# Designs tried in a protein design chat: VH-VL binders against q9hk44. Part 2

Target 1, 202 residues: q9hk44
Amino acid sequence: MNSRIMFIGGVPGVGKTSISGYIARNTDIDIVLSSDYLREFLRPFAPQESHLETSVYDAWKFYGDMSDDNIIRGYLDQARPIMGGINRVIARALANGEDLIIESLYFVPDMMDEMVLKNAFLAYVYIDDPDLHRSRLEDRINYTHRNSPGSRLAAHLKEYRTIMDYSMDMARGRGIGLYSTDDYALARQRLLDDFRKFVDRR

## First folded at step 1 (VH-VL)

Design cl7 (framework fv_clesrovimab)
Fold by ESMFold2-Fast, scan of step 1:
Structure cl7 (fold): chain C 202 residues (1-202), chain A 123 residues (1-123), chain B 107 residues (1-107)
Amino acid sequence: as target 1 above (202 residues)
Amino acid sequence: EVQLVESGGGLVRPGRSLRLSCTVSGFTFGDYAMSWVRQAPGKGLEWISFIRSKAYGGTTEYAASVKGRFTISRDDSKNIAYLQMNSLKTEDTAVYYCTREEYSSGWYPFDYWGQGTTVTVSS
Amino acid sequence: DIQMTQSPSSLSASVGDRVTITCRTSQGISSALAWYQQKPGKAPKLLIFDASSLESGVPSRFSGSGSGTVFTLTISSLQPEDFAAYYCQQFDSYPITFGQGTRLEIK
């Protein structure tokens, strides 16, 4: 009844993990879940058709040549089991009166249960400037993933931005908030303020 | 081309009712929150009411001055926002503006306004 | 409710002048502040949002600054079309509130 649930989407490099931590600290929410770990947990049990053993930026290869359509098809295959799991985790938190923040690459409004759409604060985080996005992907190793080559992540900027654009279009169609992190400090403050307003209006 | 057009204003006596309509075009109405803002003759702006998109539950907010008397609603299939005004008082006399808020962007500035419709409550 | 106080309530200026209007809030609102221009007989027009972001199509002579409880709107070189009323608005919390307005008049 009193659950404060935030489900934030975004591709790598947009700052969704850092923002989620900021929100958690400023709202005293103890549970922050990343879809990266949910994906790893699901891998042994996910349907073969989901292709969770393949990086999301390579999943278009199951559909032929690189195209926006094939990038999105691969993304949606992977999103299906992960979104199913997220729906259930949010439902549990709501039923038990628990607060929860989920941050996820996989953010497909059409795969969200009605309960999630009505009761969770939904937000999608993006970067307008592709050069800034590339720079933040390259810098990722310095802050969060010391053994992950930044150049490898930046090499897949095209795939990530295609997924981002698609996700933003879907979010816009559902009235879900879109937050540019070109100005990171502004974005995190807006998200915190909007989340507090959402909770107060329940 | 974004347009908001208000209608339904007029002259009414205290205690009566009016329903204002705001017909919009040039954007996907269902994705946006809508507000009513009024301005009494020679006075400043006063926010009256707000309605969120259906994705955010279609929840409403009201200024204390109108709470219990006014009801905001929307018909997404027709691209119309409404303000039902009951138990009108002389202090409700104002130009009523319909305005859009882009909640989906995390901003709440009123980026587009209609031209306004005049409500005069007088005996 | 968050109370919004503008100063001055009115001012007279000449074309080419630099004009500054201040808005003070009764509690902190971070950067959740917008500025509007209203010409006689017209609806208000958004100039600045999020304290300092210039709305598309608004001339660069308009600028906003501030955060927390004190905000300013500056017109760097006043033009004839700038003589109007100006309003600040907070969108930090409901109810949404406006300043009382500042009338900018020809000297």
Scores: ipSAE 0.000, ipTM 0.444, lowest interface PAE 16.1, mean pLDDT 84

Design cl8 (framework fv_clesrovimab)
Fold by ESMFold2-Fast, scan of step 1:
Structure cl8 (fold): chain C 202 residues (1-202), chain A 124 residues (1-124), chain B 107 residues (1-107)
Amino acid sequence: as target 1 above (202 residues)
Amino acid sequence: EVQLVESGGGLVRPGRSLRLSCTVSGFTFGDYAMSWVRQAPGKGLEWISFIRSKAYGGTTEYAASVKGRFTISRDDSKNIAYLQMNSLKTEDTAVYYCTRGRYFDWLSYGMDVWGQGTTVTVSS
Amino acid sequence: DIQMTQSPSSLSASVGDRVTITCRTSQGISSALAWYQQKPGKAPKLLIFDASSLESGVPSRFSGSGSGTVFTLTISSLQPEDFAAYYCQQFNSYPITFGQGTRLEIK
């Protein structure tokens, strides 16, 4: 297939939005989709048990006390309809010969269709240093999300890092590339180079 | 009319202190990050300090050359940014510019509005 | 600290010429680079941000390109008001650093 599809996973604060913009500019890909807006589009139509009306960092509350298991359960409930939608969007882009970049908090390889696994460049971005992650979450909220209720996302670093660790384990199990954004400039360049090689290898 | 006006510069002896002020008008000051950039006579530009808006954490950054000696601050009610300069050295002699930081992304920063500068001369 | 090296340090040109100034960084900075113009006795003016984005109000004869460690500022057809010093600046990491400057002078 001639489509150039990139699907980047990552939790808030890892720079996946800025990385997606950088890749788009350097590859002349015009369509960049954020799972934030896909989630909002899906909310009126999603089943109640998906809990899309609840922030992902609060979704564990439907399962009892805070634990890694309950954090992941809540995350997966929300991921199912969103990943289903992403599968369909990628399938359409492939069928039409269109290029597409998707950046998403929701990145669950087991929920990806075979067509996505075979035809999209999959990458997961993460921050190794939790203090740096907290700092970047604060910066993201302060400058990217105006009208946010302060540093709300930084307060939920624990939940986001649990989701990150889980997602990295899933990615590692499938040979999906992991990219540390502790050095943001290096990560952006490596992702761009690897994406270009993926496209050329097909 | 967007304007940044620096004041407080002058001639001072080494080891003394000086406070620079940057009065802003024509935009919502509290929404913007502010920086100080200096330029020694006949030399290039050197970034020295940065402060985020108070609504967005009010955190600060400093160049190593001034860390521990200079303090950046802001008073959003008065639309003024400050640079408190302590333990001044002859190497601090420069024109000091107040700049408005423009963030279009949390990882992107440009200084889109500059004041006319105020001269600080540190000499015995 | 990220070292920023501009070349040439000075350049003589005529009105109507195409001029390019290069900025090289000691470390990769992706697209986190801005270009400034400074006229004698005046404050710097932002021309280009994010390596290639033209600041509002800046003439279209100015353009920026590059990524990683090598960046260029191009003036496609020099005007008399363009004779000035030009500086590149990185904002990939703290401390924020500037190049040493390029002085563009009339022939």
Scores: ipSAE 0.000, ipTM 0.459, lowest interface PAE 14.7, mean pLDDT 85

Design cl9 (framework fv_clesrovimab)
Fold by ESMFold2-Fast, scan of step 1:
Order: C-alpha cells, then structure tokens, then sequence
Structure cl9 (fold): chain C 202 residues (1-202), chain A 123 residues (1-123), chain B 107 residues (1-107)
C-alpha cells in the first residue's frame, strides 16, 4: 500500500484544524500533526534568525514597519525550519507506508521537497470574506482552542490575511488546490472528495 | 517568453528630472512586485526601489540614496512600471534595470531583468 | 543596512577548474540569499535562490550552500561561458543589498 498523505495549509481562523479532524475521521487516518506543536518542539533548537520565539504576527518587527513585505519576511523566517521538519516527517511516512495528515500555518511550496510535491495531497484553505475571517478569529476559543484569546488573534487579521494572500499566490502558481471555507460543510466535503480522487489516481 | 524592456534613459543635467518606463510581457504583470536596480559605470549592483502588487497593498520601498527624489509607480492596465527621477545628481549616472520580484522564488530575489537603460547626469 | 562582502574580489581560473566564491553578511539572513551571473554589457541572470535552490535552466555545475552569515557559490567544472562577474544578494530586509561582485577571469 502507498501512504495517504495530506498537507493542508491555512492561517488561523480558516478552520484548518476542524477540517483536518473531519478528513481524518472519514479516511481512518490516525495521525494528525499540527505545525503549532511542531513549531513549539523545534523552538529551543531553531536558529536565532528564524525568530521562532516571536509570534508570527509580530515577526515583521525585526524588519521595521508593518509593511506587507516585512510581514512575509517574518513569516518566511519561521517557515524555513518548520518546512524543513515537515519535509523530513513526510519522507519518513512515505518510506514506512504510513498515512498522515499535516495542518500548517507554514505552507511554502518552494520550500517543499520534490518527494512531497509529487506524493502528498497538497491543499490551501482560506476565507474569502475578511469580516467572516475576523468573526471566526474572535470566536476561535469556541471552535478549537480553549484558553486561547481569540480577540488577540483578531487584532492581527491584517498580518494573517497578508500571509494568506501570499500563500494562495504560491499555491496557485503550482496548481495546488485552493478551498474557500466561507462554507465549512461545503469546503470539507470538497477536500474529502478531492483527497479520495488523489489517492485513487496513485 | 518573459520580456522586460526599459526606456526613457538619456543625458540630463544635474537638478533636472527624467522618467523611466519598463514595459513587460509574457506574464500577468499585476500579480508581481517590480524593482529597479542600477549599476554605475564599472561598479556593482545597487537596489533602489520596489513596488508590490496592488493585491498585496501596492507598498513601496526606496534606498536612502534616492528617498524623497525618486518615485516608483505602476500601471497594471498597460503592463508598465515607472521610475520618476527628480533632482538628479551626477552620482545617479548608471544603467537602470527593471526587475521582476517573483513570489514563487521568495521576496526580493529577481528572476527576470530587462536589458537596462542608460542615464547619464552631466553637463 | 546589511553589508555583503564577497571573496575573492577577482580570480583567474582555467576551463575544468572547480571554483568557489564566498559571501559573508554583517548579520544573519537565514537562507534569504540569491546569486547572479553578469556578462559584460548584459543584465544579471539569476542562478541560485534561497541559498541553495537552482533556478530553472541553470546548469547543474552551479550550486549554492550556507545559511546565516556565510554562503558559497560553487562551479564544479568551469566552462568557457562561465567567465563573468558574480554577485550575491540578500532579501532578508530592505534595503536590498548586493555584494561588491567577484570577477572570474580566464587564466
């Protein structure tokens, strides 16, 4: 059997965690990894230049003002070691015939190894409506993370949407599927169907 | 085929103005950030200005040597990037290159360059 | 501003030689480094991006390595068309800065 590997990208508030859980349940995949935990694990060992001790929405501060370019530079600093780790985890799963779902804020196709690009189902999830995105961030604690202040994340909507737009552009250039989660039920069903088609074509 | 073609260079006297144009083809211009990089005769490369796509805020950046004197802009309907150069100095004498900043290659790397247009500031 | 220092500033080599050029940065830039080739009278051409990724259409004899503050460009077996100037460039922060260049000359 070939490994069934899904790598889902998305910024906070788009529902990537809840969608990953839905896919796992409907495909009987037992391993779901979050880049939140991968980042925390790597944090003590990451290069200083990665600035992983700083929240991604504050990483632009190492470059100057809050410009879109500085937001992306901060994001890419943090993405590089995380993506390196994700490449290694996927390679292990492929070598061992293991099924795996990874959901990640950090989703940079140019940092993905050739084996990942060829063997994993890649998808990027987004929210088209910025007001809906803000609402989802404000209510985040009710959806996924208890004791995580959603109002703090909502204050950084601009940074997250800049990262989202950049990531969507990268995905579009490589033919990676883009899935709007403005309607959660529709988005998760489309992702499940497309993942099943991907597995069948292997 | 991707092409960037600069125009508008020439000989000008100190204190005057010049507008450079960069006409692009072979890609969706509005999706990319654009930069200007110059090279003085016999010298190395110097980045001078950057403009992001409108979808990502249309933000601009300038090297300290040109800030307040040069203005970068773009016309996505015509696929043209501009560099308005005011209060020109002899130190601005250089070949000016228009470059594409590719988000597929990361921010600030320049994957395509024009052939350059020469600006000479002297009497 | 991030200062970029290339070494050597110039070197003479023969066809078939292995050539290495080093770029050092005044502060850490992670892997946000590109290498360019420039032939006389021509625009620069991108060779390497993200420190080690080979640009499409660039011969495999070119390779890049390094992270943080020290980076190298290697040409494993020099060809006649490789005699040119080479520049490193950081895109970690604005202003974007380049090394002073390395002139590769025929021996």
Amino acid sequence: as target 1 above (202 residues)
Amino acid sequence: EVQLVESGGGLVRPGRSLRLSCTVSGFTFGDYAMSWVRQAPGKGLEWISFIRSKAYGGTTEYAASVKGRFTISRDDSKNIAYLQMNSLKTEDTAVYYCTRDSYYRGSGSFDYWGQGTTVTVSS
Amino acid sequence: DIQMTQSPSSLSASVGDRVTITCRTSQGISSYLAWYQQKPGKAPKLLIFDASSLESGVPSRFSGSGSGTVFTLTISSLQPEDFAAYYCQQYYSYPITFGQGTRLEIK
Scores: ipSAE 0.000, ipTM 0.452, lowest interface PAE 16.1, mean pLDDT 85

Design po1 (framework fv_potravitug)
Fold by ESMFold2-Fast, scan of step 1:
Structure po1 (fold): chain C 202 residues (1-202), chain A 122 residues (1-122), chain B 108 residues (1-108)
Amino acid sequence: as target 1 above (202 residues)
Amino acid sequence: QVQLQQWGAGLLKPSETLSLTCAVYGGSFSGYYWTWFRQPPGKGLEWIGEIYHSGSTNYNPSLRGRVSISVDTSKKQFSLKLRSVNAADTAVYYCARGRYYDTSGYYPFDYWGQGTLVTVSS
Amino acid sequence: EIVLTQSPGTLSLSPGERATLSCRASQSVSSSYLAWYQQTPGQAPRLLIYGASSRATGIPDRFSGSGSGTDFTLTISRLEPEDFVVYFCQQYGSSPFTFGPGTKVDIK
């Protein structure tokens, strides 16, 4: 297989979108897919139990009081159809010899098909410092919404960091690379270098 | 194979506390929600609550003020306590294995204990 | 909470006949979170079907499930003597998890 496939996971505020763009430019990969748009595309067709009509930071409410377990229950319900779609998209790219970068909030290694685990470069990006994470969620200069979308997202830092911690534990268990974006420039350089090394092994 | 065995007092007076324990033999204890149900004579099943091996719990709102579920991961056991019992709490009580935390699919209750008849009478 | 209703309450049939049991939900339930159980008097429930249509391990192929939204069906294509027991549907997609009142299949 000659396809260069990168699948980057991360919660809002960690810089996965900017990193994906940087890597696309430096590898001449023309297709970058965001799970945000895949989620919107799937909403009309997704099963009701996936709760895709509800924000991921509210999905725990279907299971009772706020707890780490209920936050993850809600996250996994939403992840299931999205990860299923991502598996299919990657399979198509591999079959056709196409290059692809996917960046996704939904990153569940146990929901990834064997062909994805073997053929895609998998990476999870995170912010170690919670105060920095909150600051980056608040700093959404490109948003023009009246109520400041960055401030709204920062109000859900607890839910996002619970999802992040869970995803990091899953990634660590599978030997998937973890990249701190506390130093953004260093993180994107390491990701680019590691992706190139991965491709060269193929 | 997985087997659940349960035990506890079956005869109670009003206002007493029900205590039941369930032990898990075979298979993995970690990663699953461990669940309690009850079934009044001649009626359907009622979900009481569940516990994850970490100690995180979810309870049926109708019983939340009276119910407590605890876990002992070293013994692979989990226990139900229901306070201030009355005649309406008379039922067969079952423990069961629920969903695995982090896999594809929310699976129903596939392994059950043998049941304990609890009678509340004066 | 989601209330499940089962019909008929009692279904009287002979061995070898086809049984069709209905479960109706007060609100839409995803097929992914609908299960059927079999219960012999005095024993714990036995999982038959999960995800509305998937057979549990060890369950004979005479048992099948179908349905979506608010209407679900359990079918037993050819009743065996051991099948004359009580059947419950359950939703496990929303807390609290709820069961129907049961349908008893008895010998005609």
Scores: ipSAE 0.000, ipTM 0.430, lowest interface PAE 17.8, mean pLDDT 84

Design po10 (framework fv_potravitug)
Fold by ESMFold2-Fast, scan of step 1:
Structure po10 (fold): chain C 202 residues (1-202), chain A 120 residues (1-120), chain B 108 residues (1-108)
Amino acid sequence: as target 1 above (202 residues)
Amino acid sequence: QVQLQQWGAGLLKPSETLSLTCAVYGGSFSGYYWTWFRQPPGKGLEWIGEIYHSGSTNYNPSLRGRVSISVDTSKKQFSLKLRSVNAADTAVYYCARGPYGDYRWYFDLWGQGTLVTVSS
Amino acid sequence: EIVLTQSPGTLSLSPGERATLSCRASQSVSSSYLAWYQQTPGQAPRLLIYGASSRATGIPDRFSGSGSGTDFTLTISRLEPEDFVVYFCQQYGSSPFTFGPGTKVDIK
């Protein structure tokens, strides 16, 4: 009947994946989808102009020199097909009475369907301290043997923080909750409490 | 590399307070949960609690009324206090590094351990 | 809290043999949130496996993990002399984090 849908946005290193897992465990929601895998699924079918074969931190290169505007243009090109897919996935979950958590780098409120804005709990997670953010990006790879060096992601902190700042501005304009993960334990508890209140108030 | 070193009193009488400190050398203190565990002789590990560098804590419910964990970010240290000890608190106590942001809660870096004996 | 049970309590084998260690949870644990540790007596635990099947940095490929739901397994394909120690499973899907009582791998 009443689906419980959470859509959490955030750039790499901010804790969105870990928070999504925490919420799923504490709400008994079985399905957690990552936009990383949705992006990979879409790559063979996406329009060439979406540039999904390129890392998000390099997508500005299709527009010239690095600038905040070009970083956002590249991000939005990639976001468009992914957000379209997310809208459809949420619509299906709502139609079928299914619970769902989605965590995504791609979080563009202006690309969300009205039904998503009305029926999903929307939240954006971020890190205020850029040095902490850099440190988290550097450390995330330490637990795997498969090589994607954390130092490579940290080298693109500028691009990620530009995307984060843009996403926070968009979220703020629509009254979407912003959750700082500088204090991770506090952030995840606040997010869980707010999600429960959202579910109870509809 | 990053190392944890721990110290504190190892012999206590019933009703006293256990106090242990763990120091982080050679690496980042911020962004991690810092954790205490104990292991009674011949038994498995028990999680005591964790602290984030900001001071936010989570404790095992079985110990909440007696346990306190604190941080000193400037010294890169965190400390355990366990009040009103009794013989059941006899164990080797370990500090450990917990998760960082997006990582799952497993523990990849451990202190050397401190044997705590509670005897009258 | 989630209770973890390990079997057998003691596994007696010879070097070169395969060891299979079981961990059973009292309720379902996502495979993403199960770890295995090795402990030599008198020393701190060493992380072997996290996320049920991912080897930690520096861990030899003779160690492998598998399982889902309530049943998880650690396999050591060919025991080396240094492997005759205690092994613990741990869940980190729910607070409080809990450990099994351990399986001792003992030499015949």
Scores: ipSAE 0.000, ipTM 0.436, lowest interface PAE 14.3, mean pLDDT 84

Design po2 (framework fv_potravitug)
Fold by ESMFold2-Fast, scan of step 1:
Structure po2 (fold): chain C 202 residues (1-202), chain A 119 residues (1-119), chain B 108 residues (1-108)
Amino acid sequence: as target 1 above (202 residues)
Amino acid sequence: QVQLQQWGAGLLKPSETLSLTCAVYGGSFSGYYWTWFRQPPGKGLEWIGEIYHSGSTNYNPSLRGRVSISVDTSKKQFSLKLRSVNAADTAVYYCARGYRYSSGWYDYWGQGTLVTVSS
Amino acid sequence: EIVLTQSPGTLSLSPGERATLSCRASQSVSSSYLAWYQQTPGQAPRLLIYGASSRATGIPDRFSGSGSGTDFTLTISRLEPEDFVVYFCQQYGSSPFTFGPGTKVDIK
């Protein structure tokens, strides 16, 4: 059987981790990788100029004022080594006949190898409503600020939505599916169904 | 207005290393993909690779083992090194600026450098 | 890699005429990820169109691009003397980015 590879992108608060777990359980895929842990593993070895020691929502500070351009520049600097790593783990899974789900904040189609674009099911998850997005960030359990669940992340909604809008434009340009998570249950079912169709037709 | 100026040795012998530098005048250096291309006589262009001002690179897989691109943000310069050249590397080499968010299309170009590999 | 072919290799026309240049890809390319360049012999390429149909800054409106999938077209609605040069298409839908061999627009 050919490898079943899913690469799902999304910013914090959109439910990509929860959805990835649901799909893994319903497809019997044993390996689910989060870019959060890939990022941590890479940090000691990444080029200094990638600024992986800095939160993505602060990476614009290396370029000047907080503008959409600088937010995206900071995001892309961090994305490049992480996307390089993702390309390699997908290539390994394909070579070994392994199934794999990757969920990632870092989702840059222009940085994906041709093998990834051809063989992986690519999807981007988003939330249309900024108020709903803020609410979902505030509901998150945050171990760094347990007395203020998700409020730290919600303070950076502007940076995350700038990254989300950029990522959606890139995904649209390549025909990559966009999935609203206004209703998590509906979104995860649509993704599962589309992933199964992708696997069946390749 | 933005202009790119390039320089480097144009005459090489087989097995030598090609070294070209491109300097950017005017406009922002940060936030763009700085890219190298080549064009063999009478043929189309070939994309060699690109570098972001942070130092992150992408290379054409056909050249990856022989090519390296570096950047000097303080001088607003970026450089191409192509190792182990042979006659097939004879071409006009161009530097260019790629769109700020991602590479793909190129709005400013250097004047070109003819590189001849002979004997 | 995606191979681009351009037709015709040479297009002979007179000033004032309409020129239609074709670019075909060996594999499907997103229509937003194709560019067109103009090149005068001995000079660097000049960007005309990106994203299959978006005109670059400073490019006259007589230049237009269209197409999707594997078939793309550059149209010059009314040729001017400076337009009798070589045109290249370029895809950036997948790495490595690749160029066509060119179409030479020659004066009749």
Scores: ipSAE 0.006, ipTM 0.451, lowest interface PAE 11.6, mean pLDDT 85

Design po3 (framework fv_potravitug)
Fold by ESMFold2-Fast, scan of step 1:
Structure po3 (fold): chain C 202 residues (1-202), chain A 121 residues (1-121), chain B 108 residues (1-108)
Amino acid sequence: as target 1 above (202 residues)
Amino acid sequence: QVQLQQWGAGLLKPSETLSLTCAVYGGSFSGYYWTWFRQPPGKGLEWIGEIYHSGSTNYNPSLRGRVSISVDTSKKQFSLKLRSVNAADTAVYYCARVRYDFWSGYTFDYWGQGTLVTVSS
Amino acid sequence: EIVLTQSPGTLSLSPGERATLSCRASQSVSSSYLAWYQQTPGQAPRLLIYGASSRATGIPDRFSGSGSGTDFTLTISRLEPEDFVVYFCQQYGSSPFTFGPGTKVDIK
């Protein structure tokens, strides 16, 4: 009876927060952490180079013109302190026999400790259809963060999809599951089933 | 363990093009920037440029008009071309991995063995 | 571009002594983006310190870095025979990335 740890990645608009809540309710896991709050907690203490005071969709500006590579560079700067914190949180949960779900924009397999890679159920959620993704970012009615400005986020769809594509490539390279939320209900059920299977096979 | 092996012609005449290749053994090629440096005799290192595994490049402005870096992801190789060489381009050239991760920030952790390039007539 | 100056050019000391190497930048450099490298003649550089003060993996604790703004220091608390080589500082906070000309630590 080892810890049940799920670490789910995804960019804004893909439904990772709603899915993590669904999984928690159906697995009786009491602790769900969002990287949004971890980021906020770390801001006063993060290295200046991490640029956590800047929105992730603007962090490429520290490296010159907008390009996929500069978007990823800015993303990785911000990911570094947050991923370090996530490694420590997961290590503590594993040591204590605690169950934990983490949902995070920051999902960089190469920054994950070997203990995390071997003991956590890792999953990346994405939206294949960019028009659907834009629509989900603009939709104020059905988001868990209802006070977030959806139109502002939709204006940065390019940056988010660049981060998403990069994260998916990293996930594929390590055999991490990719889950399309184009059909949200199917995706959350598939994630739940796969997580249960992962737990049972340990 | 990651090892970088480099090769290419070391003796050039003025106006020729320098071509060097670096091959990566062990570890992941994807998700990293790969970079070239040079070190003229008795001087410090000079950064030439970098390339992401996707092919996007950043170059030292002093060399931008003469330098190009390319990748071959299937072979885990990247290459430097420096056009219109002159005596000032005489240096030991090094390839290296940019470590752009949680533990080290933006540093250069694995290096090729170096290639002495001499430009003389 | 940011120009890095290292002093002294050559530092002549005996094994067991403390070495203090200076690196000065022409413009302010974030300490997060200042590194030190060691180079044995005929070999590729080896990363010693990154972020002005963090030791790289496998680097002995006799090596330490400090400084901020325009003035940075590498200290070797007690020189070992293998430490009599060349040291370079490097900034990676702004493009183009630049290196100092080096300080040679030479045996007296």
Scores: ipSAE 0.000, ipTM 0.432, lowest interface PAE 14.9, mean pLDDT 84

Design po4 (framework fv_potravitug)
Fold by ESMFold2-Fast, scan of step 1:
Structure po4 (fold): chain C 202 residues (1-202), chain A 120 residues (1-120), chain B 108 residues (1-108)
Amino acid sequence: as target 1 above (202 residues)
Amino acid sequence: QVQLQQWGAGLLKPSETLSLTCAVYGGSFSGYYWTWFRQPPGKGLEWIGEIYHSGSTNYNPSLRGRVSISVDTSKKQFSLKLRSVNAADTAVYYCARGLRYFDWSPFDYWGQGTLVTVSS
Amino acid sequence: EIVLTQSPGTLSLSPGERATLSCRASQSVSSSYLAWYQQTPGQAPRLLIYGASSRATGIPDRFSGSGSGTDFTLTISRLEPEDFVVYFCQQYGRSPFTFGPGTKVDIK
């Protein structure tokens, strides 16, 4: 009866877009929002210091050298306005009794409103094996982004895995479920089952 | 576009090791699970196992003690070894491409098949 | 392991007719993990449907899939001469992946 909200985080190459589509089809949820499109919609209106005009894997350049700290600083700059928007979208869905799935690179529990933390099913998806992760980034063009060279994204594996490790630590600190997509079919089924259990507890 | 070609010895005696190789032409080799199946005469298909280009493998538990799949990423080839064969291993063996990770299609390209006969 | 049963074992029809093939699983299978294959004698299987209802690349729209839980169906809306071959269902939601015994579509 009540809103069914799923908010899943993950970096490029972990399969979060395909997982979202799978969950939507198996729960009859009609709306799946990608933070990629939310970011593009927000870009003309976001403050310049959010650095949304640059790729997340280049945002560390505003802080100096490529260190883990600078990678995370750049990521958080971009995350701030996007997470603000996501909070408002989820609040609207909850107020209206609407179902919604959001999949997002930007997944910062400390930037989530209390109502999101309490009412949305939160999950973070990751790939444990870095060689597997690199391969999925290389192959991304064949399955999700036909005109984007996969080798370009694979060149930024370091930045993505730094963001992933940071996001996993934050999720773990708040008891948010972590799901390895090293076995993709198993991960999809576990997420679907856990989401259904979450909804049933309401 | 993508083509799989397989080869190996088709006639074996009981207790010998089956060895088959599959070569992939065209398309990307990385990002896919390269898979072996078999089909005994007049029966359905049986999944044997799969290998990722990194060397990570998954095997059918019924065959795990006898089966080994290896990969040569530079040659875009993967190989099946099945130890201690007997008459029940007589089948047509197929290699195939599987992707389990994105908008997925389990086995979309297949090799031509190799008839393996185990007799004494 | 999940056991798949297909019915009928043989389906005798004429070109232009509708074919309906059934696949039943011994335990519940998510619709996202059910596939259908076509096999011409002496050749490798060809993927037709994955995720119970999604048509594979290059597969004509006369092929459609449906079903959920333990009961799945492959429908061929108007049989063409090349469709008189064997069809297998497969589940890939649980290792080991398993196949049905096949349904043969033959000419009446």
Scores: ipSAE 0.000, ipTM 0.446, lowest interface PAE 12.9, mean pLDDT 85

